VHH binders against c4kar8. Designs and how they scored, part 50

Target 1, 263 residues: c4kar8
Amino acid sequence: MAELSTPSPASPAPLDGGRGDELEKFTLRGARQILQLLQDLITHRGLITAHTGGGHSFMTAVLKVDEERGRVVLDPSPDPQANRRALAAPRLTCVTQLDGIRIQFPLVGLGEGQDKGRPALFAPLPAEMLRLQRREFYRLQVPLAHELSCLLKAEDLARKPVEVSARVIDIGAGGVAVVVPTGAAEFVIGGTLPACRLALPDGEPIELDLEVRNLNRQTQRNGTEQLRVGLRFAALPRAADTRIQRYIFKTERALNAKARGGL

## First folded at step 20 (VHH)

Design ng7
Fold by ESMFold2, look of step 20:
Structure ng7 (fold): chain B 263 residues (1-263), chain A 124 residues (1-124)
Amino acid sequence: as target 1 above (263 residues)
Amino acid sequence: DVQLVESGGGLVQAGGSLRLSCAASGFTFSSYAMYWGRQAPGKGREWVSGITQSGGSTAYASSVKGRFTISRDNAKNTLYLQMNNLKPEDTALYYCAREWPSFDEYISEYMQHWGQGTQVTVSS
């Protein structure tokens, strides 16, 4: 009889076995490269999603890099529970985007303290940063003025049909991310939402099926909690794909023109 | 404190059936979508099935669709997996979880709330 393999409760099993080799070509490990990327995030005031595990995250930013102590300084959440989860987590997975390129890095050993008399979170500089320069990972951050929305056809807690008009926060070739108020509808990772409607600024809404790829209880910069739902396009018709790509291209071009003129 | 305890595993012949249970405590069970995962020898964790808080919607991996049925009884704080027409490829340690990491590539989150698992072995 073979012995059963039982995972240790003191060390959670890794979720990404084998993917580490595939990610190596995108991994930056040079201290100078890491410092420059972090400084770029500070300069661009990049908003960072810090994942604390267990389906929770909070919005933050890198306030500064302390080279002498080898530390990054993060903006704490106004929600004390978000800060407690961050401090208790064995690591934070920080995700952001710089110039259309997805940036991801781990922070371990997070602590709290003061920086210039203000509360702050500290962590050692990351030993590596992921710079995922591939088109399929590009996500346009949707300007608030566009008021882009997606009508989700889901169910409430009583199993009754509900339509939720969800704000689209980012959009890419393969899907959207939306935010909904906590409790507005029920979702499950792997589930399909049929006959949803994506409203682009011009033309009729696009009817499409969406697959739930991630669910995250996200604490916003103002401390409120929303459910962030990552949704993949299922069976996207060519005409719909063209409209989505055109929207992304036009919006990115307009944003880039403003950034150059605003410098 | 969150606890998830699986039971109902065992040795079964190919074509047979098993019903797994997951007893939940230390949290409001009805407020969470729940998941079954499995891990075969020498392989990583595999998502098997998920169910919404009310039980109104379910999702399955393509390898188990039509054979497995996830369900829950919120009054008993219990998650179930009915497994029919079992195949040797279904041999694995099965566990329930209160969350599941993103399906998207290059997002690395770890699971905090999952059970120790129950072994299912399917002989030919």
Scores: ipSAE 0.755, ipTM 0.919, lowest interface PAE 0.8, mean pLDDT 86
Fold by OpenDDE, fold request of step 21:
Structure ng7 (fold): chain B 263 residues (1-263), chain A 124 residues (1-124)
Amino acid sequence: as target 1 above (263 residues)
Amino acid sequence: DVQLVESGGGLVQAGGSLRLSCAASGFTFSSYAMYWGRQAPGKGREWVSGITQSGGSTAYASSVKGRFTISRDNAKNTLYLQMNNLKPEDTALYYCAREWPSFDEYISEYMQHWGQGTQVTVSS
């Protein structure tokens, strides 16, 4: 009876040594720090993108931190399929932002149940949380009231050219994230979208080339699926860069003033 | 379960050609953009090429542009990479992926469906 040696789970590929060290500087592993950060997410009602793998995600929120049981309670998706994917995933990767700082953390051992008679997802507290306090990772969450949009020139599933007006959800010095209706257009990571138009509140749209950097199918809280597209400014004129930076700065200032009770 | 099986690799002389195939199963192939990546010994994984669901749009790394061609047959659930004018620096394990990690380093660690890969060795 030859004992079939169960192949040892492939050790996660070593993080490129230099990048790993940098990431470690931003990684929180202290229990108290983790709890505090999770509590902050609750307090701020921060929406979390929970990645289930395979390019799929759903919108959730931390509802509660149960310190006694050492678990976090998440708001389930209104889409049962998204929840099934989450539960089937070996790991849930949660991404959010707090005060302009990107936060990422893994959840392992996701389960479903009820919290106070309401459906909920449960996971053990994360062992680590990444808090990226670098300017390069900064993305301004665009206020809904600004109605920032980007006209994307792409192709549809029939390979016909289409123009899609996409809502800009976040913006930084290097690019934007937009949401498009599922099926509105096709995208591929590494692809270029030429002659797009970013509409800022302060003037005429900015024509720019965009590079697709990430794609994620996101189930919204209303149950609809949208495609989140991360776009890099591939060729940004200096004047456009200045306008974008000005917008970011002005918006940040306004948001901060509001947060401080000045408005 | 998502399964990706690469084939077509081998030993080839510089200037030669290879055609890689990736057989996909366990998901609706035509609903996903597909990608090729490679990993050379001692190097990190690098993006090589991508193709949209319909195959209408393609993208290439600068290092392979003009030499490599990505294509797909949705009826056969198969992704292809035609590799022409191969160079020693193209030597790597080539793998197909249903999703390419975000250039976000953290997400990249967790959002990957990769095949076993097929070895391409280009001799000088």
Scores: ipSAE 0.752, ipTM 0.931, lowest interface PAE 0.5, mean pLDDT 88
Fold by OpenDDE, last read:
Structure ng7 (fold): chain B 263 residues (1-263), chain A 124 residues (1-124)
Amino acid sequence: as target 1 above (263 residues)
Amino acid sequence: DVQLVESGGGLVQAGGSLRLSCAASGFTFSSYAMYWGRQAPGKGREWVSGITQSGGSTAYASSVKGRFTISRDNAKNTLYLQMNNLKPEDTALYYCAREWPSFDEYISEYMQHWGQGTQVTVSS
């Protein structure tokens, strides 16, 4: 019976802009490595959150890597405003995951055009890519079929208490990311949401306190805007932690089995 | 263009008080949560406080909790930070922000909507 060492709750990342020095070991700068990673993203059809600044982002994907021209081709947003923001931004910060590993990279010098007669965004190849191979950064993408939700206790714009059922899009040992309709509630980074309820497929909802870690207005591929909220487990009972870990493990196993053609 | 202009900083003795203001323009102020940060000499940027769009909810760094109060006047497009019982450790350039980076160190470098800051110096 291998004692599942309950991973020590990852110390909450400081709300301070820490020195990126510790991230150097996870930073890829080699041209070959970068190209390979981008190709892997293409192969896996990885969705990318492209941050344009100002708390705005849109969903995109790498469509092609043009090695000859030294550029990457991205899928434009269905929202013209998102594309305008992207083109106006001095830098696009791309965030994605591959095999549960968070990947981040900057793109600069964005332009628009056509690729094979289709609208596309173009950028020079990134100078660096961050591949965070750390357990604390691992997030399981929740299958849509699981319909995982979190009941958030928050306030609306009128400062009235509201309960918002938010869809959980990813989950890890340290927290969840959820999506809420725009205007459903107000949030602030660093704020605490007490007595929320995380609904897992197995059993009763887990009551827990959540801390807001990030906010992003995200334009979906269908053109609808939603608010993505990153939440940290502020206080998680041991039993709840075990259940969450079990869910993650079980889900990962199932996904891997499916990927291998076994299901 | 998003504009944030901080004011109200200065020299104050330990135990004293200051009230900072941030005038916002170029965007719908009431549609955004707002934040205060600070940067001490030789240190990185530090999150200080945040407030929701309506002002109904606030958050504070542990270092300032109970001493600082964030507030906003949406009619005036102004963010405030009341700082009481100031300490030498509070000496920093204070700035307001419409966005606060995710506590991802890598993404934090790309945040652009910060004011010029106002200097707060607390003497012992």
Scores: ipSAE 0.755, ipTM 0.931, lowest interface PAE 0.5, mean pLDDT 88
Fold by OpenDDE, fold request of step 21:
Structure ng7 (fold): chain B 263 residues (1-263), chain A 124 residues (1-124)
Amino acid sequence: as target 1 above (263 residues)
Amino acid sequence: DVQLVESGGGLVQAGGSLRLSCAASGFTFSSYAMYWGRQAPGKGREWVSGITQSGGSTAYASSVKGRFTISRDNAKNTLYLQMNNLKPEDTALYYCAREWPSFDEYISEYMQHWGQGTQVTVSS
């Protein structure tokens, strides 16, 4: 009876120079591939988080690909300040998801103008797009109807302990992204939030420790600013992992069925 | 314009101590979490420590935990890093940052407000 040594969870590989090579296999540089992927984003009305730097981002979408002019047309933010930041930024880092696969691409040379009489942002076509087709990068966009929440134990600006109920916007095997009202609590990248509670539809909340991995002040399409917090599961019990995976699987199946016209 | 100016680096023997400072200007310092990072020769930038706006919460890389202490003085617009029990592997250019990029390697290339850095060299 050979004791199957459960492979020790691979320590996150150090950000050393070798990781660049690993990402190359996921990087699209072909013009046709890039165009197709952008068209797919248009077809699926994929929301894009455009990072402008300084911890700021806004929600946008690809409205059109102009192949003749070699440019992409983006939906501007309803917030003029966000648009100013975008135009001032040397680069936009666009992040989105298609079919659960994380997509990232830079835009350089952003300009403003009009498309068919409507305000629009313009940028040259990206030279490369990253399509992270790996399980560890998979994130399920949580349907609004599911009302997933995570109770975060944090501190407010006065250093008082607070509990913040945050809406979960995406979930994967490794963590969640949540939205928190601005000013509700303080966060720091690398910080640990102990004894948080993730609420899934299928039972009691899961108690777990979370690590802050990402902070982004995001301007929503309605013009409101929210803090998006990317959280890693620091210590996830096996039972919790199973529940999370089950939820993801079930939800994906339901979404796919709906997309096929079955619901 | 956002300005971050690091100081306090130098040559120190193993087991020694240094205190780094970062003077911030051009933005509301107290409205931002702040970070220290470092870059060793031939290596990429690595996260070292972070502190919330109020200074109420701190975070450290496992490699420096228990040895380094991050602090801030919002009245002086200054970030600090007390480094104790320094090791040769701590040799690096140390940077102050207003924001830390996501741990996504691709995004990390585009989202940076860093100072010029201060050199820390630890001799065995």
Scores: ipSAE 0.752, ipTM 0.930, lowest interface PAE 0.5, mean pLDDT 87

Design ng7
Fold by ESMFold2, fold request of step 21:
Structure ng7 (fold): chain B 263 residues (1-263), chain A 124 residues (1-124)
Amino acid sequence: as target 1 above (263 residues)
Amino acid sequence: DVQLVESGGGLVQAGGSLRLSCAASGFTFSSYAMYWGRQAPGKGREWVSGITQSGGSTAYASSVKGRFTISRDNAKNTLYLQMNNLKPEDTALYYCAREWPSFDEYISEYMQHWGQGTQVTVSS
């Protein structure tokens, strides 16, 4: 059969999602730069989302850099299934943010072991790291106290309309990321959710159309699983855009003032 | 083990139609959103269409919207792509997948469950 003779597509390579030359200006390849960035993640206690394939990810952190052995050491999940997926994956795609700058890096050759008698995950230092320091990549991490939520208008398994109140975990100029309970509704990457409502602290909720950009069954630091949904604003009215930008600016200013002692 | 087997590809003249099928086994088909992707020579992986677990919602790339229709039959564990008004730029290896990487990640996530693909070639 002719289709059986066709070679299978290869898995995507790190840092080459069809934008290799555009991304080169954000790519760190020097060993000392990589070590310093990983150390900065440790110092700032950065939380890392590690994507393991199959629509799964888990939350982790860099525990240390073992320069003598050329390894990065990651915090294992309390969920054994998340650790098994990570160890079975040919690579992890790690995503985090440091000082408002989005960071991505691959880890290949992940193994398990112990660090000072405690379980740990190990990988060789990445050969490259991406520091996406541009305004369009910026995502404000939403303070829990603000209780930002987004009402999603979706469907259940019976094809009936359902409304899901989802907590907003980050927000940027182009969209939000939310968490929803597993099984609350059906989503598909590329799907459109019309007439959703974003509840900001001041004023009435904003009605906006959203597009699903990513779906991850994400294992949290406590071992529980949540569905993380990345959503893009589709055709955002100017008034809504202004309110979102005001919220981001005001919140970031307040967070920065508290970090510097509230001058 | 998870198996996804595409069929229905072939050679067709521009303006013609084809219907692709994807036979699924080794997992509970009705529990997963499903996707069609394609890869043309010299290009990366392109998302074409997606459909929710129940089939209640669908999504399409702008390049195929209005011409392609995704559907599923959960009783037969089969995903379909009806392709109408085919164009030479639709020439590609078409494959189905049980997952899709984030549209917004620059370092692509590993795709674990996808098929071998079926070739579609559209002549002028």
Scores: ipSAE 0.786, ipTM 0.928, lowest interface PAE 0.7, mean pLDDT 86
Fold by OpenDDE, fold request of step 21:
Structure ng7 (fold): chain B 263 residues (1-263), chain A 124 residues (1-124)
Amino acid sequence: as target 1 above (263 residues)
Amino acid sequence: DVQLVESGGGLVQAGGSLRLSCAASGFTFSSYAMYWGRQAPGKGREWVSGITQSGGSTAYASSVKGRFTISRDNAKNTLYLQMNNLKPEDTALYYCAREWPSFDEYISEYMQHWGQGTQVTVSS
């Protein structure tokens, strides 16, 4: 009776070493650097999207860094279900931006408690933080006052063509993120949305094809769930690219001027 | 708990066909877009196909376009992948997923609800 040695579960294939190396240069692992970056996030009151998995996320913020206890304090969601998901998740993936630079960091070992008599989420300090200083990852947070929108041509749940006006929340050279009311339309990652219209403040809407790159159900601070859709510019004419770039630069300049007290 | 159970894999000759199934439970299947991915030996996970909640829209990787067809039966909570004209390069462990992580690999590691997968081996 030859004991068929159950083949040892193949060690997960090393992540293609090449891409890992590229991200390493953007990864902060120093304790001081991590603390400083977290403190910067606090100072800037940056909203953080905490991904709980399963295509769900909620909006949070770093409230405090407790160096003595080696933990970060997060603002819980107003939605108890979101908090439950967070606590049940083996890991939170936190995503935010600071000065247009995308920041990502994992939190493991999330717990709930109270900070100064207020409900809070607690996690050990992240072991690493990713600060993506690449143009391709740059996303300008669109000021609410600009009211950028993208008319999406999609299908509804009944498979009927619909046009959905989606608010643009961020924009970069490669695409936009938009928010859509849950149930307004159906999307699939990898899908193409043809003949959409991006409305910029400086002129007529830009017609463009969009590719769905990510979908996330996001619980807002008011408890409302929205669908965040990440869209890539699939085919962007040069003229459109120029306009988008111009908008980004102009907006950045204005934001920087305001930050310096000039406006 | 979200459960995805893939089946239908096997050994086939090049040019052959397989139909994969994924039984979903633990969530409202019809409320989610669904995806197929695959992982070849020594390679990372690759997106293969996606389908909207209603099944009205589908998407395919360029490598499988015209050969593979994704479909779903919401009444049965089942996702399907019809694979035709299979090639040796299609050899992989095929996974069903409720969410495909953003093409951001950093987020992808934690957002995935994957089944155990079903092995597809295509011989030359």
Scores: ipSAE 0.756, ipTM 0.933, lowest interface PAE 0.5, mean pLDDT 88
Fold by ESMFold2, last read:
Structure ng7 (fold): chain B 263 residues (1-263), chain A 124 residues (1-124)
Amino acid sequence: as target 1 above (263 residues)
Amino acid sequence: DVQLVESGGGLVQAGGSLRLSCAASGFTFSSYAMYWGRQAPGKGREWVSGITQSGGSTAYASSVKGRFTISRDNAKNTLYLQMNNLKPEDTALYYCAREWPSFDEYISEYMQHWGQGTQVTVSS
């Protein structure tokens, strides 16, 4: 396949992405801690982004942990291409968040099979999981009812200026992630989008420059594909920063109160 | 099959210039943003530059801004990197890529489509 037919001039980057012993304090390597964290993801029905390489990812979840066989069971995509990419990848990079803590872990040796007669994906338990318990890593999952959007000022495929209204799916102190219809505009990792506008529920939109940090063609749980764009705030004015952090805090508090009242 | 072949590297004295080329085949070149990366001896991968599908927008690492220029010729399926005012710290294996991992992940994504690279060595 075209996605799999490439030479590889360098080894995959390690967990320690140039951050030495700072990452070690966030790294879980104990089997009991890993099993418990995976079980917590199952219990809370945590949604996981699994990156398969080639600029692709798909949404999945841990369905169960098979402790006897030392493996984790993942929900396959309804899109067969997403499953094929996952099975062909030498490693998945899984990213999720649980109780405000960003979680990242690799899965190697992914295979397909059946679980109780239904298709499933299997992998050995990860040897390590990264649990980034710091405020700067936190991303609020934006409630659909808030209808947060970000107006991106970019170019279309003909090099003409275009404004794209992109739905904000998460927001943190340093940036947002948005979804954009495939083909609506051109993006490049490292590129800057000047004079974009972030619309919070109440008040005037915030004008800000954004830097593209990641691009993934992401297969959703329903099998459809969206372009997910990770954007960092550049040169954020203090007033804008305060307003964003207040939105995050208020929304966190409201969601926590709703979860406690709804249990 | 996707193939990316770099050329134009070599040994050059500090202050000199080189032009790298990346010949692409096996895919619709104009449908992809393209990247240059480099790997210095004993160091990890470094993002150097990127360019959108049409070539309308470019981006550069701060260490190379003003000295390097990325460009593409979609009719020739070729990506270029013009490197001027080269410095010893630019010494690295330079490669082109059809994707780039997230800047924000600590466990880096598997990088599927990149070339074997061309060596650039800048002597003092």
Scores: ipSAE 0.801, ipTM 0.931, lowest interface PAE 0.7, mean pLDDT 87
Fold by ESMFold2, last read:
Structure ng7 (fold): chain B 263 residues (1-263), chain A 124 residues (1-124)
Amino acid sequence: as target 1 above (263 residues)
Amino acid sequence: DVQLVESGGGLVQAGGSLRLSCAASGFTFSSYAMYWGRQAPGKGREWVSGITQSGGSTAYASSVKGRFTISRDNAKNTLYLQMNNLKPEDTALYYCAREWPSFDEYISEYMQHWGQGTQVTVSS
């Protein structure tokens, strides 16, 4: 029996009131559905963000499903600290996207071991997975070649205004995720960043207010750490919304044409 | 060895005030944004307020804005919540935390560093 470092409260619930009933239609609980979804992630080599608590996450992937033992096999991080945090966490919250569908699932009872002589992480199959199939959950993964950036109006440690140029990792109808240089500014979940500027390739930057929705120190597949900030558009003018949707559509079409060999 | 210890809760009549404190140890307090959360009987945890490392920016849930004030004293490693004009709806176990789960992840992330909490009970 392991002692916890702090007491845990009872019964986690959605942070947005009343959303539990709406989420039930997105919840997969059948073993066959879960196995098929995990297999689809394996087949498409889906990249997974695994949240380990304490404001930390690491990038991983499902390598295989061990159906005989009822276990999923995850790719360990090259950073030993990320692996130690994962193994110490009572559960991981895994987040990914496949074919435009956001997927979330918990893993409980993570352990380490070997798979075919290579280090691996193991967990029992999740008892449920969320498959959030609606356009408001969709996030386009921004190609590096686009060099999309967002100029954030934040404060430094001395409480002075600072402008931080942050690379946009993904973009959806309701917001962006960015990476921020270490030490450049202070953020708090729930905070508002007024008058930020989102630079799209086709036209002048969009001025908009952003709300911090998540904040995590994320260990990449190469072992380096970055601060990832999830930002919601607080109030989005209709013209700006149209430009964002056009960017997403054009980029999706270009990426799909590339995947089909120009067909 | 991270420790977060809340105090200052109690029984108060509606319209009254309380000041909560959170004593932090085992980490560099000034390096972390800090949060207050609460959990009412039979409900899940609710984000109440957050404050940046320096204290330069704050954020509040709409249900408490204008009534509650978060602050910090980095020299004393202490986080505070001044609660004014308390309502019966504010009755909950209040706790401080060094992190908060994503507002956008519906399967709740593991919350590693948070305190035992202090009970606030607001009578009519």
Scores: ipSAE 0.804, ipTM 0.931, lowest interface PAE 0.7, mean pLDDT 87

